# Designs tried in a protein design chat: VH-VL binders against q9umr5. Part 46

Target 1, 268 residues: q9umr5
Amino acid sequence: SYKPVIVVHGLFDSSYSFRHLLEYINETHPGTVVTVLDLFDGRESLRPLWEQVQGFREAVVPIMAKAPQGVHLICYSQGGLVCRALLSVMDDHNVDSFISLSSPQMGQYGDTDYLKWLFPTSMRSNLYRICYSPWGQEFSICNYWHDPHHDDLYLNASSFLALINGERDHPNATVWRKNFLRVGHLVLIGGPDDGVITPWQSSFFGFYDANETVLEMEEQLVYLRDSFGLKTLLARGAIVRCPMAGISHTAWHSNRTLYETCIEPWLS

## First folded at step 19 (VH-VL)

Design xg5
Fold by ESMFold2, fold request of step 20:
Structure xg5 (fold): chain C 268 residues (1-268), chain A 123 residues (1-123), chain B 106 residues (1-106)
Amino acid sequence: as target 1 above (268 residues)
Amino acid sequence: QVQLVQSGAEVKKPGESLKVSCKASGYTFTSYYMHWVRQAPGQGLEWMGIINPGGDDTDYAQKFQGRVTMTRDTSTSTVYMELSSLRSEDTAVYYCARVGVPFSDYPWGFDYWGQGTLVTVSS
Amino acid sequence: SYVLTQPSSVSVAPGQTATISCGGHNIGDKDVHWYQQRPGQSPVLVIYEDSNRPSGIPERFSGSNSGNTATLTISGTQAMDEADYYCQVWDSRTYVFGGGTKLTVL
C-alpha cells in the first residue's frame, strides 16, 4: 500500500488548489490517503510563517502517528518553507519524501504581482525597508524576502528564513539539522518559466549574489558549511533535482507530465 | 484600469455550440484566474467554471461537465468559453469575471465583470 | 447541493434601513460575498468576506454573518440603491448564489 501524502499549500491558496494533483494520485496510486491541510487559507496565508508552522505541526502529528511506516510531504511555493521548518522543529517526524514544488527555499527577490498587490508603492529594490522591520516580519512574504543587495539587513532582521537556513546563530541549530536529516529524500522541483519565484533557482537552493548572478546550491555558504544538512543529504544521494521548463507558477500541481516525471516516482 | 470586454450577442439553434470571448486589459493576463457565470433571463446567477490563463487547467461546475470547454490565448489576452449541445434553457447572459487576488483560485468575490454576452437558443 | 435562501423582494422608503437576508446551513462558517445588479447591468461586488466594502462602495452598505444567516444592510437607503442583490458562498468545490432579492425604494 502507499504511504499517506500530506499536502501544504502556498500563498493565497486552499485545498481546492490541489484538485488536479489529487486526481493524478488517485488514478496512479489508488487507495493512497491524501490529506490537503485547510489551514491558513486565502488571506490567512499572510500570517507569520512561525505561526503557520505551529498550526501545521499540530495537524500533521496525528497523521504521522497513524502511519508508522512513514508519510510523504508535497509542499507548494510558500508551503515548501513551512514544510522545511516542520522537518527542523519535529524531532520525531517520519517523512520519507519531502517534495518541494517550486518553493522559494533560498528566498524571494521578485517584482511579482503578489508584491504589487500587497505593497503597491514598492519594488524589489526598496522592499527591504518594509520587510526588514519588526512590522514587516509579521507578514509571511517578508519572512522569506531575501534582498541580495542588503544581506546585512536580511541576516539581522529575518525572523524565519535566516534561522531555518542556519545563516543566523540560534540555540536550536544543531537539533534542527539533526531533525531535518531524518528525511528520506528531498525532491526539488521548479523551472525557468515559473514567473514568480525569483530567481527560479531558489527552488533548488540557488540564489543571487550581490551582482544578481545566480549561484547554484553547491556554491551557497549554507551548503558549504552544511548548516542545516544539504551537503550531508547530497552525499547520501538523497537530493533529487527535477527541473522542468514551460510550467508557470500556478501550474505545477495541475500538469500531468510534471506529476508523472517529478512527483509520482517518490510516492512509494 | 482593469477591463473585460466580451464578444457580441449571438443567436443559436438547439444542438449547436456557442463560443464567447473575453478580452482582458489593464493587468497581467496570466496572473489572475478567470471565471464564467451565466444568468438566464429574469433568473439568478450560476457559476460555470474557472480557467487558469497562466496554465491550461480548468474546473467546471458539475452541471456543465462534458458540455463546457474553457480555453485561453495568452498572445491576445483572451479567454474563451464554449458550450456545446445547446438547449433552449441555455439562453442566458454569459459573463466573464475576475477575482482581485493574483495567482489564486481561492474562492474570493468577483471584483471585475465583463459587460455580458446574450446568447439566445431558439428554433 | 448547498442552498442559499433570499427573500424575493424587500421594499423600503427613502432614508429607511433595508435589510436583506441570506439563509444557509452554518453559513456563519463561510465567507459571504454580496453583489448589486441594476437592470441591464453586470453585477457589482458591494460586500466581500461577510462585512468588508470594496473601494468606492458607500459606508451605508454593511454586512454581517453568523449562525445560519448572513445579512446585507443598507442604511439611509437612496433611490439609486434600487437593484437586485445576490449573496454568494463557496461550498463543495462550487460557487453558490442566492436566488436574489429585488430591493424597491419608494
Scores: ipSAE 0.849, ipTM 0.918, lowest interface PAE 0.8, mean pLDDT 95
Fold by OpenDDE, fold request of step 20:
Structure xg5 (fold): chain C 268 residues (1-268), chain A 123 residues (1-123), chain B 106 residues (1-106)
Amino acid sequence: as target 1 above (268 residues)
Amino acid sequence: QVQLVQSGAEVKKPGESLKVSCKASGYTFTSYYMHWVRQAPGQGLEWMGIINPGGDDTDYAQKFQGRVTMTRDTSTSTVYMELSSLRSEDTAVYYCARVGVPFSDYPWGFDYWGQGTLVTVSS
Amino acid sequence: SYVLTQPSSVSVAPGQTATISCGGHNIGDKDVHWYQQRPGQSPVLVIYEDSNRPSGIPERFSGSNSGNTATLTISGTQAMDEADYYCQVWDSRTYVFGGGTKLTVL
C-alpha cells in the first residue's frame, strides 16, 4: 500500500486548488489516502505563519499517528514554508518525502500583484518599512519577506523565516535542526517561468545578495553553517532538485508533466 | 482602470459553434483568473467555467462539459469562450468576469465584468 | 445540487430600507457575494464575502450571513438602486447564483 499524502496549500488557496493533483495521485497510485488540509483558506492564509503551523500541526498529528510507516507531504508555495517549520517543531514526525512545490524557501523579494493587492501603496523597495514592523509581521507574506538591502532588519525583525533558517540565534535552533533532519527526502520543485516566486531560485534555497545577484544554495550562509540541516541533507543524498521551465505559478499543482517528472516518483 | 471588452453580438444556427472574446486591459493580464457567466433572456445568471492566468488550466460547469472550451492569448490579453453544438436554449448574453484576487481560484467575488455578448441561436 | 432561494421581488419607497434575502442550507458557512444588475447593464459586485463593500460601492449597501439566510440591506434606498440583485456561493466545484430579486423603488 502507498503511504498517505498530506497536502498543504499556499496563499489564497483552498482544497479546490489541488483538484488535479488529487486526480493524478488517484490515477497513478490508486488507494492512496490523500488529505488536502482545508485550513486557513482564502484570506485566512494571511494569518501569521506560526499560527498556521500550529493549526496544521493539529491536523497532521492524527494522520501521522495512523500511518506508522510514514507519510508524504506536498506543500505548495507559502505552504512549503509552513511545512518546513512544521517539520522543525515536531520531534516525532514521520515524513518520508517532503515535496516543496514552488515555495519561497529562502524568502520572497519581488514586485507582484500580491503586493499591489495587499499593500497598494508599496513596492518591494520600501516594503521593509511595513514587513519588518510588529504590525507587518502579523501577515504571512511578511513572515518570509527577505529584503537583501535591509539584512539587518530582516535578521532582527523576521519572526518566522530568520528563525526556521537559524539565521537568528534562538534556544530551539539545535532541536529544530534535529527534527527537520528526520525527513527522508527533501524534494525541491520550481522554475524560471514561475512569475511569482522572486527570485525563482528561492524554491531551491537560492537568493539575492546585497547586489541582487542570485547565489545558489551552496553559497548561502544557512548552508555553509548547516544552521537547519541543508548541508547534512545534501551530504546524505536526501535533497532532490527538480527545476522545470514553462510552468507558471498557478500550474505547479495542475501540470501533468510536472507531476509525472517531479512529484510522482516520490509517492511510492 | 480595469476594462473587459467583449466581441459583438452573434446570430447562430442550431448545431453551430459560438466563440466570444474578452479583451482585458488596465491590469496584469497574467495574474488573474477569468470566469464566464451567461444569462438567458429574462433569466438569471449561470456560471459556465473558469480559466487560470496561464490558460493551461480550466474547470467547467458540469452542464457544459464536452461543449465548452476556454482559452486565452497572453500576447493580446484576450480570453476566449467557445461553445459547440448550439441549441436554442443557448441563446443568452455571455459575460467574462475577473476573479477579485490575483493568482487564486478561491471562490472570490467577480469584481469586474465585460459588457456582455448577445448570442442568438435560431433556426 | 445546492440551491439559493431569493424572493422574486421587493418594493420600497425612496429613503426606506430594502432587505433582500438569500436562503440556502447552512449558507452561513459559505462566503456569499452579491451582484447588482441594472436593466440592460452588466452585473456589478456590491458585496463580497458576506459583508464587505468593494471600492466605489455606497455605504448604504451592507450584507450579513448566518444560519440559513444571507441578507443584502440597502439603507436609504434611492431610485438608482432599482435593479436585479443576485446572491452567489461556491459549492461542490460550481458557482451557484440565486434566482435574482427585482428591487423596485416606488
Scores: ipSAE 0.926, ipTM 0.959, lowest interface PAE 0.5, mean pLDDT 97
Fold by OpenDDE, fold request of step 20:
Structure xg5 (fold): chain C 268 residues (1-268), chain A 123 residues (1-123), chain B 106 residues (1-106)
Amino acid sequence: as target 1 above (268 residues)
Amino acid sequence: QVQLVQSGAEVKKPGESLKVSCKASGYTFTSYYMHWVRQAPGQGLEWMGIINPGGDDTDYAQKFQGRVTMTRDTSTSTVYMELSSLRSEDTAVYYCARVGVPFSDYPWGFDYWGQGTLVTVSS
Amino acid sequence: SYVLTQPSSVSVAPGQTATISCGGHNIGDKDVHWYQQRPGQSPVLVIYEDSNRPSGIPERFSGSNSGNTATLTISGTQAMDEADYYCQVWDSRTYVFGGGTKLTVL
């Protein structure tokens, strides 16, 4: 039998967003128990990511307990960060494949219509004033805001991304790394035509330097220092990169070709 | 400012098809889902379906399955709704309506509406 | 199918408070949106997610939702508020509208 699949949604999503993914899984892997977690839906997805991690943890623990052979995680957009954190704090997770579906794994720094909607008077160049404040950190989108021009503020004020990345020292860094390394495979999915994840390479742990030049994963300090296990995972062949062009942000979970190419192979 | 401008009124015969257009402006066209809603004369509102920002994902009300097609053209910022095999009961004002939150098909309110397109189906 | 029930009509004098109900099974667990439609015009969102007002909507409009009833309240009702009002919810992958309530300002 196939391992259960747990799906975690992104910003402003619900289980409805994954209706096609559910259909594809049922078609190609009949009998698979797929659980799309309807937690922190809609506006509630703006709540702090650590709160979300706790909520999702409570939901996945009983699922994992009933699946001793392991489970697969499909985590979309913001959900990919939630899942990475989840796997970092859980010392007993049994995740075989962690599929990060167009997630800003290395953070977000772009002018998107999300920002226009949430902060109508702010551009990305000034968002650090909000996001790196105590008030701003109460919003999920600020929890992974990564301003390359204000690195000190990011390192000191980011209450989520900087911590799960091990970029800021904290007492749980070693344990979180150990926990995350329990994952069988890390499947990174994203592409240049996403239109939301900025830069799109963030889905592959690439990101801007101080000159907004995109550097790849292997050039990042978190990789070089192996602060949360990326270098170790790569070395043991546990990282899969699946870039795909022609996919917009809202199509990653509905595109059949993308599913067959990047998701389906890891649901066995 | 956000504007949704629809095509003009049409008169159709039973068995024909209608195609209504909705041209969007004042916002990023490729960031928002679009709904279609109709209203028969003297009646209430009826949801027809939704189309995603890229136009590659649609979801139609069961009543219209097999008869409705929603499309969109990014180059012209226009959404289209086609309804085939028209009946007299399809006489209605048809509206396009934008989802209130970008990049989301969560059941948000419809924050902007077109002016409506009257389609009359008669023998 | 999910059904929303609204009164066919409500009448109020100018300056008085109008209350329009929207009944539905466990509607309190859903997000309710309200639309105003003046004669010959397109619907306008006046309340979203039970109790929130879009920009440009007067403060006299308010909403609540609990149990089996959502309520649109218009305080200090004005002549311009005369319109049809529709409640809306999402259920089973479809959007459901109430039958509409005609508000008359006497």
Scores: ipSAE 0.927, ipTM 0.959, lowest interface PAE 0.5, mean pLDDT 97

Design xg5
Fold by OpenDDE, look of step 19:
Formats: structure tokens, C-alpha cells, sequence
Structure xg5 (fold): chain C 268 residues (1-268), chain A 123 residues (1-123), chain B 106 residues (1-106)
């Protein structure tokens, strides 16, 4: 039998966003129990990510308990960060494959229509004034805003990304790393034509340096310091990188070729 | 300002196909989902379907499945709706309508509408 | 199929408050949107997500939603408010519109 699949949506999404994914899974892996969690849908997806992590945790715990052989996670966009945090705080999760579907794993720093819609007349260069304030951190989008030109503010004000990355010291860093390392495989999916995740390499733990040069995962301090286990996962062959061109942000969960190439192989 | 400009009125015969265009301007075309809604004369609004920003994902109302096709042309910022096997009951004003939130197919309100395209189907 | 029920017509004198209801089973658990359609014109979003006004919509427009009824309220109704009004929800992968209410300003 196939392991259950749990799906976590992104910003401004709902279970409806995964209608094609459900069809693909049902077709290729009949009998698979797929649960798309309809939590924090729509505008509720703007709530603080730690609140979301707690809500999703409450939902996945009973699913995991009923699946002693393990489960798979498919987490889209903002959901990928929620899932990573979830796996960090849960000392008893049984996730086999964690599939990060076009997620800003190293944060977001770009002028997108999301940003324009949420913060009219704001540019990415000035958003640090909002996002790194106490009230800004009450919004999910600011929880993973990563301004490469204001690293001090990021490290000190980010209440989510900096913590799950282990970039800021905290008492749970060692335990979170241990918990995250329980994952069987980390499948990273993204691509250059996404149009939303900025830079797109963030889906692969790449990101801007102070000069806005994109550095790869292996060049990041979080990797070099193995702050949350990336280096360890890579060393044991547990990280899969699946880049794909020609996929826009709203098509990662609906493209059949992408599913067959990057998602299906890790569903068992 | 956001504008949705649709093609002109059409007269069709039963069994033919219609294709209405909706040209968008004043915003990032590739960031918003688009809906099609029709309205028969003297009747209410009826949802037909949705197409994603990239044009590679659609979802149609059950009533129109098999007869409706929605497409997008990014180079011209135009959305198309084609309806085949026309019947007299397909006589209506057809509207394109934009979703109010970018990159989302959540059931948001439709914040901008085209001016409508009257299609008359008669023998 | 999910059904939204609106009164066919509502009349109000200028300056008075108009109330348009939209009935649906447990509609209070859904996001309700309202559209205004003047004769010969396209629909215009006047309320989204039960009670929010888009930019440019007068403050005299308000909405509420609870139980089995969503309500559009127009205070200080003006002649220009004469139009058809439609409520809208999403249900079972489809968008559902009410039958529409013709608001007449006497």
C-alpha cells in the first residue's frame, strides 16, 4: 500500500489549488489517502507562520499516528516553509518524503504583485522598515522576508525564518536540527520561470549575498555551519534537487510532466 | 487603470462556435486569474470557468464541460473563450472578469469586468 | 446544487436604507461577494468577503453574513444606486450567483 500524502498550500490558496495533483496521485497511485489541509485559507494565510505551524501540527499528528509506516508531505510555496518548521518542532514525526514545491526556503526578496497588493507603494528595497517591525512580523509574508542589504535587521527581527534556519541562536536549535533530520528525503522543486519566488534559487536554498549575487546552497552559512541539517542531509544522499524550466508559479501543482518527473518518484 | 476590453457582438447559427476575446491592460497580465461569466437576456449571472495566469490550467463549470475552451495569449495580454455546438440558449452577454488577488484561485471577488460581448444564436 | 435566494425586487425612497438579503444554507460559513449592475452595464464589485468595500465604493454600502443569510445594506440610498444586485459564493468547485435583486429608488 502507498503511504498517505499530506498537502499544505501556500499564500492565498486552498485545497482547490491541488485538484489536479489529487487527480494525478489517484491515477498513478490508486488507493493513496491524500489529505489536503484546508487550514489558513485565503486571507488567513497571512497569519503568523508559527500560528500556522501550530494549526497544521494539530492536523497532521492524528494522520501520522494512523500511518506507522510513514507519510509524505507535499508543501507548496509558503507551505514549504510551514512544513520545514513543522518537521523542526516535531520530535516524533514520521515523514518519509518532504517535497518542497517552489517554496522560498531561503526567504523572499523581490518585487512581486503579492507585495504590491499587500503593501501598495512599497518596494522591496524599503520593505524592511515594515517587515522587521513587531507589527510586520504578524504577517506571514514578513516572516520569511530576507533583505540581503539589512542582514542585521533580518537576524534580529525575523521571528521565523532566521530561527528555523538556525541563523539566530536560540535554545531549541539543536533539537530542531535533530527533528528535521528525521526526514527520509528532502525533495526541492523550483525553476527559473517561476516569476514569484525571488530569487528562484531560494527554492533550492540559494540566495542573494550583499551584492545581490545568487549563491548556491553549498555556499550558504546555514549549510556550511549545518545549522539545521542541510549539510548532513546532503552527505547521506537525502537531498533531491529537481529544477524545471517553463513552469510558472501557479502551475507547479498542476503540470503533469512536473508531477511525473519531480513528485511521483517520491511517493511510495 | 485596469481595463478589460472585449471583442464585438456576434451573430451565430446553431451548431457553430463562438470565440470572444478579452484584452487586458493596466496591470500585470500574467499575475491574475481570469473568469468568464455570461448573462442571458433578462436573466442572472452564470459562471462558466476560470483560467490561470499562465493559461495552462483551466476549470470549467460542469454545464459547459466539453464545449468550452479558455486560452491566453501573453504576448497580446488577451484571454479567449470559445464555446462550440451553439444553441439558442447560448444567446447571452459574455463577460471576462478578473480575480481580485494575484496568483490565487481562491474564491475571491471579481474586481474588474469587461464591457461584455453579446452573442446571439438564431437559425 | 447550492442555491442562493434573493428577493426579486426591493424599493426604497431616496435617503432611506435599502436592505437586500441573500439566503443560502450555512451561507455564514462562506465568503459572500456582492455585485451591482446598472442597466446596460457590466457588474461592479461593491462588497467582497461579506463586509469589505473595494476602493471607490461609497461608505453607504455595507455587508454582513451570518447563519443562513447574507445582507447588503445601502444607507442613504441615492438615485444612482438603482440597479440589479447579485450575491455570489463558491461551492463545490463552482461559483454560484443569486437570482439578483432589482433595487428601485422611488
Amino acid sequence: as target 1 above (268 residues)
Amino acid sequence: QVQLVQSGAEVKKPGESLKVSCKASGYTFTSYYMHWVRQAPGQGLEWMGIINPGGDDTDYAQKFQGRVTMTRDTSTSTVYMELSSLRSEDTAVYYCARVGVPFSDYPWGFDYWGQGTLVTVSS
Amino acid sequence: SYVLTQPSSVSVAPGQTATISCGGHNIGDKDVHWYQQRPGQSPVLVIYEDSNRPSGIPERFSGSNSGNTATLTISGTQAMDEADYYCQVWDSRTYVFGGGTKLTVL
Scores: ipSAE 0.911, ipTM 0.951, lowest interface PAE 0.5, mean pLDDT 96
Fold by ESMFold2, look of step 19:
Structure xg5 (fold): chain C 268 residues (1-268), chain A 123 residues (1-123), chain B 106 residues (1-106)
Amino acid sequence: as target 1 above (268 residues)
Amino acid sequence: QVQLVQSGAEVKKPGESLKVSCKASGYTFTSYYMHWVRQAPGQGLEWMGIINPGGDDTDYAQKFQGRVTMTRDTSTSTVYMELSSLRSEDTAVYYCARVGVPFSDYPWGFDYWGQGTLVTVSS
Amino acid sequence: SYVLTQPSSVSVAPGQTATISCGGHNIGDKDVHWYQQRPGQSPVLVIYEDSNRPSGIPERFSGSNSGNTATLTISGTQAMDEADYYCQVWDSRTYVFGGGTKLTVL
């Protein structure tokens, strides 16, 4: 009997986006109860991430309550940030594997077609003017925008990422760390050919310094200070890194080799 | 700006296959899902399926499952739709169509359409 | 097997308001897209997600959706609006189109 799996989608997605992943799970783990949460679909995925966290929390509570042995999370792209916040705010979560599927865990600084669609007159170099404003923080993309050249604005204006990373003090930071540390495993998936997550190492808690040199997770202040538990998890042997080249952003949940290599082993 | 240019009209016999091409320009080809829709003479529109040019994955309407294959060539920014075991009922104009939102297979409206390819199936 | 029902034709005098209906069970719970197709041409998206106009579509085109009926409304109808109109929804992993409505401007 397999633990239930809860799937959280990304920007502009719906439960339809995971049709191939569901087929893979059914083939390798028949009888697994898989719930792909169909909240904040399409345009609603642009709503502030704290609103999304609240809605997804309400949806997962009854699922977790019915599975005292634990559940697994598979969380794609923007959805991985929603899931990490869930693990922090839920005193009573019972997540064994948190599978972060190409998620911008340390933020995004990419000049992508998403950016062109939402802010057609902006580029990554000037988007901080929009994103680090009260109006900009009403859009999910801006909630994890991380401009390495305007760190002071990021630290003061970010309503989401700087808080869940412990980069700005918050009265709940100690409780959030405690809750997050109850996860059994953190499985980090991503790769250099993603084409959207920028830098792609954000999926592994890496990110740019002020010179746009990528520092890996162990070189980040949030790791060194253990602000939300990454150093503790790594020392416990609970962090799994599964990079894979040759996967584009929309293919992470529709590539069988990726599934078999990086996801399947964790669906106990 | 965005342009979808399809291959020319074809005449086919029952039992043969058709293959229509759709060449994209004016945008990042791999960032947008492509759909196929057909229209029989004097009739309405019928969705056939979707292809992800960035990842090569597909999903086909149940009616066409087992007869339709969609592929792409990223070097030429072209998608293809092949329909096998043709019948006279497959006589139609075949369209490629694109959604306006990047990286999304959410059921958006189709903002951009090819000019259509008439395929006639007769003995 | 979701079905959308449209009238076969609608006639309107120039300058008057045309309404084109699209019937479906609980269609008010779905996003409805509308297309205009002139003779010999490809469809053109004129309304998306019930009531929104794409850039370049005149303000005289509007849409609504509630209960079991979605409606495309064209105010101040002009001769160039004479075309076939199709509604579209997503249901059960497939797009469904209405049968189409021929708008005649007399």
Scores: ipSAE 0.849, ipTM 0.918, lowest interface PAE 0.8, mean pLDDT 95
Fold by ESMFold2, fold request of step 20:
Structure xg5 (fold): chain C 268 residues (1-268), chain A 123 residues (1-123), chain B 106 residues (1-106)
Amino acid sequence: as target 1 above (268 residues)
Amino acid sequence: QVQLVQSGAEVKKPGESLKVSCKASGYTFTSYYMHWVRQAPGQGLEWMGIINPGGDDTDYAQKFQGRVTMTRDTSTSTVYMELSSLRSEDTAVYYCARVGVPFSDYPWGFDYWGQGTLVTVSS
Amino acid sequence: SYVLTQPSSVSVAPGQTATISCGGHNIGDKDVHWYQQRPGQSPVLVIYEDSNRPSGIPERFSGSNSGNTATLTISGTQAMDEADYYCQVWDSRTYVFGGGTKLTVL
């Protein structure tokens, strides 16, 4: 039988957002127990990511307890950061495949319609003034805002991303790395036509340097220092990269070819 | 200024198809889901379905499954709704409607509405 | 399928308070949106998520939702408020609208 699948949504989403993905799983793997968590839906998706991680942790515990053989995570957009934090804080998780579906794993630096909706008088060049403040860190978008031109502010002010990346010292860094490394596979999905994740290579742990040149995962300090386990996972053969062109940000969970190519093989 | 401008009124016979256009302006077309709602004369509102203009995915109310098709043309910022095998009961004003939150199919209220397109189906 | 029940009409004198009910099983567990539709016009969102007003909607419009009943309240009712009013929820992957209430101001 197939392992249970837990789905974690992104900004301004709900379980409805995954109706097509659920259909694909049911057609290809009948009998799979799929749970799309309806927590922090709609406007509540703007709550601080640590609050979301705590709430999702409480919801996944009984699901994992019923599945001693393991579970899979499919985590979309902002939800991929929630899931990565879950894997770090849970010393008792039994996740086999962590499927990161176009998630800003190294952060976001885009002038998106989300930014315009939430901060209509700001641009990416000046948003650091809001996001790198205690008030700004109360919004989920600011929890993973990553301004490559204000690295010192990012490292000092980030309450979430800099911590789960191991970019700032904290007492749990070694334990979080150990917990994260218990995952069976890390499946990274994204592509150049996403239109929201900026740079789109953030979905593959790439990001801008100070000149806005994209450095790929293997060129990032967090990889080179193995700060939360990326180098170790790659050496084990546990990282799967599945890029696909031609898919916009809202279409990752509703594209059958993407599902069959990048998701289905990992839903054992 | 967000505007949704629909095509003009139509008169149809039973068995024909209708196709209503909804041209969007004043915002990024591919960032917002579009909905269709109809209203029979003197009656209430009825949701027909949703389309993602940033992709090609749709979801239709069960009552219309198999008869309705929603498409979009990103080059003209236009959404289309086609209803086939028309009956007299399909006489209605057809509205396109948009939610206020980008990249979201969450069940928000509809902040923006087209002017409506009257389609009359009579034998 | 989920059903929302509204009275067919409500009449109030100018300046009085109008209340329009929207009945549904456990509707208090759902977000309720309200629309105003004047004759020959498109609907206008007047209350979203039970009790919130969009920009430009007068303070005399308010909403509440508990148990099996959501209520739209219009205080200090004016002639310009004469319209049809519809409640809306999301249930089982579909939007459901109430049958509508005609508000008459005499």
Scores: ipSAE 0.844, ipTM 0.916, lowest interface PAE 0.8, mean pLDDT 95

